# VHH binders against Bifunctional chorismate mutase/prephenate dehydratase (pheA): the designs that were tried, part 37

Target 1, 371 residues: Bifunctional chorismate mutase/prephenate dehydratase (pheA), of Buchnera aphidicola subsp. Baizongia pistaciae (q89ae5)
Amino acid sequence: MTLKNALLAFRNAINILDKNLINLLAKRKQLSLNIAHTKVKNNYPVRDIEREQMLLKNLTILGEKHFLNKKYIESLFSIILEDSVLTQKKWIKKYNLNKYKLEKISFLGSFGSYSHLAAQKYAKKHSKILTDKIYKNFSDVITSVEQQQSTYAILPIENQSSGLIIEVYKLLQKTPLFIIGNIYIHANHCLLAKKYTPILKIQKIYSHIQPFKQCSKFISLFPNWKLSNTTSTSEAIQHVAKENDNTIAALGNESYGELNKLEVIAKNISNKRNNITQFIILAQKKTYITNKKTHLKTIILISKKNENCEKIIRNILHKNKITLLKLKYYVTSKVLLEKIFFIEIENIYCIKHILKQFTIEIKCIKILGCF
Key: E = the ipSAE of ESMFold2; O = the ipSAE of OpenDDE; V2 = 0.75 times the mean of E and O plus 0.25 times the DockQ between their complexes.

## First folded at step 17 (VHH; framework vhh_7d4b_2)

Design P4 (from R5 with S101H; at its last look DockQ between E and O 0.49; V2 from the best seeds 0.65)
Fold by ESMFold2, look of step 17:
Structure P4 (fold): chain B 371 residues (1-371), chain A 121 residues (1-121)
Amino acid sequence: as target 1 above (371 residues)
Amino acid sequence: QVQLVESGGGVVQPGRSLRLSCAASGFTFSDYSMGWYRQAPGKQRELVASIRSEGDYTDYAYSVKGRFTISRDNSKNTMYLQMNSLKPEDTAVYYCARGYHWGDEYWFDVWGQGTQVTVSS
């Protein structure tokens, strides 16, 4: 190893540590939101001066054990604690302005899954506080909203690497629920290792060949790492979890790492933020609102035997100056030339005229949502 | 009651082939993705292959790609795994699973009892 490469490795390691510090601050801020929720339920005041002062004292003592200056730690955590108080105050103010029964959102997954992240993103985007309800299959997710046990469901409909999630589209054909929104989530790989693994001590990385290619820029920051291919990211994660070795790590999904009790050493390390999954939000039709002053998106299901259906759809949209945002289909029978189409359009004007035209020309049409 | 039953396992010499079957009952088979998992002694269960409800997308573990072929026949409620060029490292209990797969997400909620595949020389 040259001196130049060693200095580059140290500098790159500092950059990674700074990114990890930011992630920890973000996680701490999220916990402040959880604390605000608890305080609302128990009528606790937002600010607890005695706790804040005791925490600062304990943190300065801990910092000095790690050779960090008392005034440095005091200043740093005073800023962090003030941000925590402000975050809680803003959340509680918003909650009080929207006093009502807490709504529930259903999805397939686990805490920390991409569906969970999509639910959180939807809640944040719409200034809502939602209770998560997790199910093991899409049918139960949809049923929970049909039976009004939950207000919303979140389901994936397309992933860039694997295409349409046909199983969800089949359920959309059957359900009376309405699509009221859209969320996009970027799947990203993580560097995973046992607790207390210093990044500079890592010598060997395990993963499937695809994550190695997807994370090649990050891997290049540590030119002395040896790469070992495995048959899956799950295998890599399991191997690292079983070894008592602080010199190995895995590339894989954060949720699999958590299941195997590994720690995230670095996040968001893919070369490109690709592999996007599109999620939809379903609710009872009563939340459907037509708005002719905004560019609404309408999603339409068309069941058609005729291969010429795509041309007919495009002609109708062109004649009415409607933007076609997305047209997808899957084949149900090649012998009978049967396809099911899913179309996203942008509404500028009255949708009733366009629906009438579709009904005349195509038949077997269902409006899945408008948002 | 939802049920998955594997068959076709056995003892085979390296380089030979086996065909596993998974018979499904108690649910609408065509509404789900299906998968094959395996578990070798002392190891955790791992994905071998998955197939979506219409056979429109398949995925394979790198170690079996090109050698194994997953397929399904929705009219017979059956999924298959054709296992060619078998190696000793393919020795495991193979499980059929029902659920969903997209991107890096694998969510399976129902499992079969497993069938033993042993590749020995």
Scores: ipSAE 0.607, ipTM 0.874, lowest interface PAE 1.5, mean pLDDT 82
Fold by OpenDDE, look of step 17:
Structure P4 (fold): chain B 371 residues (1-371), chain A 121 residues (1-121)
Amino acid sequence: as target 1 above (371 residues)
Amino acid sequence: QVQLVESGGGVVQPGRSLRLSCAASGFTFSDYSMGWYRQAPGKQRELVASIRSEGDYTDYAYSVKGRFTISRDNSKNTMYLQMNSLKPEDTAVYYCARGYHWGDEYWFDVWGQGTQVTVSS
């Protein structure tokens, strides 16, 4: 390796680390906001000097163990802590002065679930501070927004492996809420274990059924592994985290692994690399994007008992020079001939005209959202 | 009141078959995915099979694939589990559950009381 190549490699490595540092700092900032919220609710002061001092002390000790200069670590984390304090103060001030109503986002799942990740991604994307509200079923998720308990609801509508989530579409037909956005989450499975676990020492892996299937080729490379089913990927990760066993691992997402202090032993172990789940955001109000630069999307639900309905839809859109982004449908079990269509189109300006054309051949049309 | 009631469990010899039923009441059955879980003594509860609301998608644990068949009749508010070629390892309490699933996520919010399945020579 030429000196130049070596330097480049090291520089690239440093760049990767720097990115990771930024990501960690961003996560920390989010936690600070959560702390601020908690403190306001409980009337706690923003600054806890004793805690800060103790934290700095512990971090300096840890730094020394890694041969980092004490003053350097102290200085760095002092800056980080100060930023945290400022962030909290700013948020609290805003909360108090403007009677800031903390917005809530409802979703099905648990901490670390893909729905949770989607919620976080949405919040980040829109620079919003949202409080997570977790429910046990989709109906309650939607109802929470309908009753104005939450501002937003996140619901999955499609997964690349399992297809359309019909149960959500059924709810969408009934709710007066609107789709105001979407989030895509990549479900990348990795092998997670306790820190410093060699892959060859693993004897048993925990997972839900789906990740086992999705990672079957990878798993086949290790025929001696015992497979143990869990009720969820999260449960698998939690189980491995709780056990004092370095011979076990879990299949799951990297983010939740990290939250549980597990290390990624293997990445990209799925048979198919692009397992994506599409989530939608529901709200009471339609969001109209007036900016000409943004591609407007219209989501429409259509019900018809005609086998040629798809062709009709496509022809109408074509005649009107409307770009079809997505067309999906499912058949209802009660009426074998009834199809429910989910359509995404561009150029919403002519939607009324299009709807008039559809009404002749379509039983029901509902605009779910424009964003 | 939302309720799930399992039936059809019992004691059978290896290689035999059982058919479990789950009767649902108190909610719109066709709006939910359904699933079967089982829990053996000293083991964690595990998913056995799941079926989507319209029955168009099913999923099975590796250990039961090819032997068990999950189905549903929405007109009767009933879900079934046909268990063929039963093995001693299939011995467990089987639970009916209501919920949702997509990809690798399974979220169930209502459970039955369970029915005992014992496979022994």
Scores: ipSAE 0.787, ipTM 0.938, lowest interface PAE 0.6, mean pLDDT 86
ESMFold2 (binder alone), look of step 17: mean pLDDT 86; pTM 0.867

Design P5 (from P1 with D59E; at its last look DockQ between E and O 0.44; V2 from the best seeds 0.00; counts 0 for: pae E 2.2 > 2)
Fold by OpenDDE, look of step 17:
Structure P5 (fold): chain B 371 residues (1-371), chain A 121 residues (1-121)
Amino acid sequence: as target 1 above (371 residues)
Amino acid sequence: QVQLVESGGGVVQPGRSLRLSCAASGFTFSDYSMGWYRQAPGKQRELVASIRSEGDYTEYAYSVKGRFTISRDNSKNTMYLQMNSLKPEDTAVYYCARGYNWGDEYWFDVWGQGTQVTVSS
């Protein structure tokens, strides 16, 4: 390896680390905002000097263990802490002045779940500060927005491995809410364990059933592993984190693993590399389409008993020069041969005219949103 | 009132079969995924099987895969668990649950009272 190549490699490595640092700082900032919210509600002061001092002390000690200069670590984290304090103060000030309307986002799941990640991604994308509201069922998630308890709802609609989430589609047929956006999350499961756990020492792995299926090829390489089912990957990760056992591991997302102080032992272990979950954002207000931008429109169609309904739909869209982005359907068990279609289209000029063309074969049409 | 009622439990010898039923009332049964859980003495409650709202997709714990079959009849508001080749380790209280199954998460919000299954020689 030429000196030049070596330097380049090291520089690239540093760049990657720097990016990671920025990501970590961003996450920390988000947490600080959550803390601010909690403090305001409970009338706690923003600054806790004693806590800050203790934290700095501990971090300095940790730095020393890694052969980092004490003053350097102290200085760095002092800056970070100050930024946190400022962020909190700024947020609280806005909150108290009623200049900032606290918006809530509802989703099914737990902290660290893919739904949570989707919510975070959405907030970040739109530069919004959102409060997470976690519910135990999809119905309550939607209801929270309908009742104006939350501004947004995040719901999964499809996973590339497990398919359509039919229960969500059923709810979408009933709700007056609109789809105002999409979020795509890569469901890249990792093998997570306590730090310094060799993969060969693992004896038992915890996961939801789906990740086990999705990572079956990888798992097959280790025939001696015992598999234990949990209700979620989050639960699996928590379990491994709580146990004082270096022979167990969990399948789950890297982010939540890190939050639980687990190490990624293996990455990219899914049978399919591009396992993506599509989430939709629901709100009470419809987004207005401005003529100048390419907009997506989502539509639910309930077909009559017709085996050729998909073909008909496609032909109509084609004749009208509408670009079809996505067409999915499922058959309902309640009405034999009735199909419910979920359609995403682009560049609709006269949606009303197009909808009239569907009236012969379609029982019901609902526009879910344009964004 | 939302209610789930399990039935079909009992005492059986190893290798025998049982069929559990769960009768649902007070909600639109076809809108929800359903599942079976079990809890053995001194152990945590564990998922046994789940089925989506339309019955088109099922999942099983590894310990019961190939032996148990979950099904549902939406016209009867009833879910079933066919348990074949029963083992002593299958001894537990079996619970019916309503909820949602997607991706890597199960969320159940309503539970039955449970039915006892005992497998012993």
Scores: ipSAE 0.570, ipTM 0.840, lowest interface PAE 1.2, mean pLDDT 86
Fold by ESMFold2, look of step 17:
Structure P5 (fold): chain B 371 residues (1-371), chain A 121 residues (1-121)
Amino acid sequence: as target 1 above (371 residues)
Amino acid sequence: QVQLVESGGGVVQPGRSLRLSCAASGFTFSDYSMGWYRQAPGKQRELVASIRSEGDYTEYAYSVKGRFTISRDNSKNTMYLQMNSLKPEDTAVYYCARGYNWGDEYWFDVWGQGTQVTVSS
């Protein structure tokens, strides 16, 4: 009877209609999934621009017959159609994953770590769909492939700032697995904060001690910033993501920041932009042999108790006109002059002859890979 | 069972020294990097020093460089932290950790229970 009561009644009626609209949208989405199934069966593309344009045209004509503005209908159904295309793409991607035997790649790290990024880069480079398996130590990563629980392992072997990762080389001496490739990852520290955080309002930065040292020149531009150490960059990022505070930021990698819904406020802020980590990919030997006709590189590990071992290696390579691509070593005993050498050479298709010469002049040799 | 047990903490006056030990058991000690972390009341845990499996590479926090020395004896499955010229700012619980480190990545998966170091008069 009153204007207030009539308004409330109309609002309740609108709420009922909105519920029905949601139900119809849900049913339309379900039908879009049936369309995706039909498209994959008949090998049709997901997006059909001509079909979408015709549908929009027909819907605007129908809408005008019911006294609805053309631009309104176009905007509304453009949103609905884009959601439909996205839904179909997601379904077809999952369908394709179920049709292929899923291969697994093992690494030490976390989601968003450089090891995770290296695994993703390897998968993309080789057009593979791989399931990530994360372990807490290198031994378990390698064992997972030895026991055929995973197809590939990815492990770091060298960082330009800290040198050889000796722990991995020790495992390479023991494992029968082969190196089948490598991936290089550039460490790029970023300033990360909640969305819409102005850099001038930042007062406190969280991170591990290493990013603070590596970004010291950038940090010096903001002398009023307070620096708080954390156990890891991932903890710093999680702390900033958790707090409702536009005055704090973290230093860490971009990928982990994005996983925690932080924005990159500044990028490429390291003092040196060439902190590169080399990762290797390990697999069973049988996997390696079936994939390649020729190889460009051979990686050899030599365990030797000989003070002239480097000269002997260089002489053998020179005699055979083989290019030495990389020579590294670590010392196992300074008193006994014991070293373990890791060399990379250009493959010349006569590797057995070179191995025979190494065995005659330098004992305790192992081929780690040829790729 | 993988275990790390710290010892050697205590109360000392500024300028004095302490030596911390970390005894390891239940794993091959020489296959891992080791580290010392510390946590002051109300603060987050921070790296003090790290040492790789052969002692070939060590790192130190800036605040302890030149005063602290990390070392390890793989034959005794033990890591040490020699702390000289102690300051009140060094007051914290010190933790031993096992794992790996390279570049700006630190992956420590096993931690000790900690030992208290207090530097005051």
Scores: ipSAE 0.515, ipTM 0.831, lowest interface PAE 2.2, mean pLDDT 82
ESMFold2 (binder alone), look of step 17: mean pLDDT 85; pTM 0.864

## First folded at step 19 (VHH; framework vhh_7d4b_2)

Design L2 (from M3 with S30D; at its last read DockQ between E and O 0.38; V2 from the best seeds 0.65)
Fold by ESMFold2, look of step 20:
Structure L2 (fold): chain B 371 residues (1-371), chain A 121 residues (1-121)
Amino acid sequence: as target 1 above (371 residues)
Amino acid sequence: QVQLVESGGGVVQPGRSLRLSCAASGFTFDDYSMGWYRQAPGKQRELVASIRSEGDYTDYAFSVKGRFTISRDNSKNTMYLQMNSLKPEDTAVYYCARGYSWGDEYWFDVWGQGTQVTVSS
């Protein structure tokens, strides 16, 4: 090994460490946003000089244990703390400005559906108050954001048991909207009934066919139960909630049951563990605030008629040391079969050079989101 | 403008077969999941089968699994239901529906007028 190659090896090791440092700073910044939310709810001031001074003191003591100069640590964390205060002030200012205008989130579903739960989870994660707008099809959900009738759309893209939701991916090919985040919802089928309903008193269960299938082992413990299909689990829950009948129950999600004043009679009754649905959040590109985060996720779409396309994609990513998080595709059902790939990658740097390499070897490429 | 038209219903003896068709128009057929529902007199409408836009996933009511087969031909904008080993309990009006399905979620926004299937001696 030459001196030049030894220096390159050490520089590569430093680059790895710097990536981890950036990730930790990004995580710390996210906590500052959570702190801002708490301070708004409890009317606490943003700046606490006594707290900041105590934190700096403790960090310099810790740093000196690791042979780091006191002034170095004080300077470094003073910058980090000032960024934290600025981040909190900026968030609170935007929160106060938005207090006079309610933002809207669009989805396909119903009150209490998994899409609704995903919308609630997104709002909570980002400390937002959002008005729900429910549509009958995905095209209208996307159009509502394109026409600025809503700020956000939330759409499912994959379910663990049924795979890719190809209908959504087809819409993603057409829309100029940008994916700004994702939410995972764990399907948790529950037996739901009116308060004080003993499980042995139940005679009839309402639900959609899929929860009956997914909870068949639990249901088999009660062979006298009559099963009644509904068009959705939310419809089943609403029916049981409306009826004055202590002999009926529904299979559905706990949160929607709670909203309809039903009691959970049994939890975690699915045959398999953790049926997960991945949702994405779409918005106009302008609403995405550029924050430098470690391990950014980029979602790209590639369409090509070439049986070697997967190998080409994997080789380009490997050559550039880009982490491949997901590679999925579907085959068009028309006369000439074509694969359409959806790729989730994680990287720290701008990928403009990588996209150029893709463009040379692959005909059609579209960036769907980066978050 | 958006239209679903069912055909192929009729009166058959128990144990025989029927094939239902659903012709779609006024929208991009391969952008949607499709489904078959049925409604017997005095009963609520129930899902029979569903199929996703590329035929990549199908699902069936427990009462028809193994007997009924859903399929689609996107080049003809048509969905089918092959109904074998018919029982009197299968007597109903059968409806074609357009929408989306995944996991235990079924969201249909457009419906056909229905076609009668009667299974009797």
Scores: ipSAE 0.640, ipTM 0.885, lowest interface PAE 1.4, mean pLDDT 82
Fold by OpenDDE, fold request of step 22:
Structure L2 (fold): chain B 371 residues (1-371), chain A 121 residues (1-121)
Amino acid sequence: as target 1 above (371 residues)
Amino acid sequence: QVQLVESGGGVVQPGRSLRLSCAASGFTFDDYSMGWYRQAPGKQRELVASIRSEGDYTDYAFSVKGRFTISRDNSKNTMYLQMNSLKPEDTAVYYCARGYSWGDEYWFDVWGQGTQVTVSS
């Protein structure tokens, strides 16, 4: 192995370790939030100096056992601890401002579904503790937020394979809620089992009906497997985790597997590869349109009886030097030649003025949000 | 009350055709995707076909692709399933369903009572 190749290999190994370190820190942060939640419920102080000191002491001792410099370990974990404290304080402050109300997030699906994953990802991204509320249809999801039963709603709006989810767009036209965020989820199932379970020893698999369907091609490779339906992906995974049986497995995502101490014995077993779904987060609170170029604005436009509607829209945007980020549309069956456009543009202070430039042929219905 | 009522089922010989209808009431029909499911004796319920709210997108089970056609008339609040070249394996209770679909996800929340389709010589 040439010196250059060896160096590259070592560098790659370090990169892998760094990635793992970041993942561990992320997990730790999540636990800090959970601690904050527990503390606020029980009226405990955020900071425990004695505990912190003891923790640092123990960590330095552990570091020494691994031939790490004491001062280095102390410094590193001091930073980590301070970040934890800040995270807790920030969360508690926010909690108190909201009159101790537990924030809820509503979505269509089941526990362990892609919508659920999206909700979790959103919560994690914003360092929130959210209670999940599952509904059977999109209308109820939105209504739950409108009626202040939930703080957030998460809905899919586009899938790479099937295109726009028109049913959600129809609801977006009617709701007073605003889009305050966006999350992309890659739909990818795994076969999950207890650690060191060979795939050939599997006899029975547990899953929600959806993952069974989504992984049907993979499952067909194992005709001897017994299939058992569960009410949710989470239930399937938990069942496998709780059972003292090394011949059973569950269909689910890797994250849930890890959470339940299951191993991925097969990955990428979904029928469709690269299946990405875009989710939006709805809330009652209007996001402030900032002059920062980093914010996106989504607007809805309807064109009646004009085949050149898209061209008109593009021309108006161009004339006003507005950057178009995304333009999507669908044709309605209700009105002949009617197209409904969803447009994402860079946030501009004078957006209201620009919208007035649309004439009779194009009607702006609604600003959906800025985030 | 939200209702889905299937019709058009019956007994037919192999190679023949049937047309199923689903009449929807109690909700805004064009706000939802619709689908057909079927359940054969001793088997699990399976998706046969789905159609998006505007009818611009359809999906079919592999076993029925090229033989079955799903369609809808939003003005009549009715969904259809044209079944051609029927096979004995198509014997099942067929259910109309309301819901949503994207990618490989199918979330249906309301079902009809079903209509029996029997294909036998």
Scores: ipSAE 0.860, ipTM 0.959, lowest interface PAE 0.6, mean pLDDT 88
ESMFold2, look of step 19: ipSAE 0.598; ipTM 0.871
ESMFold2 (binder alone), look of step 19: mean pLDDT 85; pTM 0.861
OpenDDE, look of step 19: ipSAE 0.783; ipTM 0.939
ESMFold2 (binder alone), look of step 20: mean pLDDT 85; pTM 0.856
OpenDDE, look of step 20: ipSAE 0.698; ipTM 0.899
ESMFold2, fold request of step 22: ipSAE 0.570, 0.592, 0.616; ipTM 0.861, 0.875, 0.875
ESMFold2 (binder alone), fold request of step 22: mean pLDDT 84, 84, 84; pTM 0.849, 0.847, 0.851
OpenDDE, fold request of step 22: ipSAE 0.778, 0.723; ipTM 0.934, 0.911
ESMFold2, last read: ipSAE 0.619, 0.601, 0.563; ipTM 0.874, 0.871, 0.850
ESMFold2 (binder alone), last read: mean pLDDT 84, 84, 85; pTM 0.849, 0.851, 0.854
OpenDDE, last read: ipSAE 0.853, 0.842, 0.846; ipTM 0.953, 0.951, 0.951

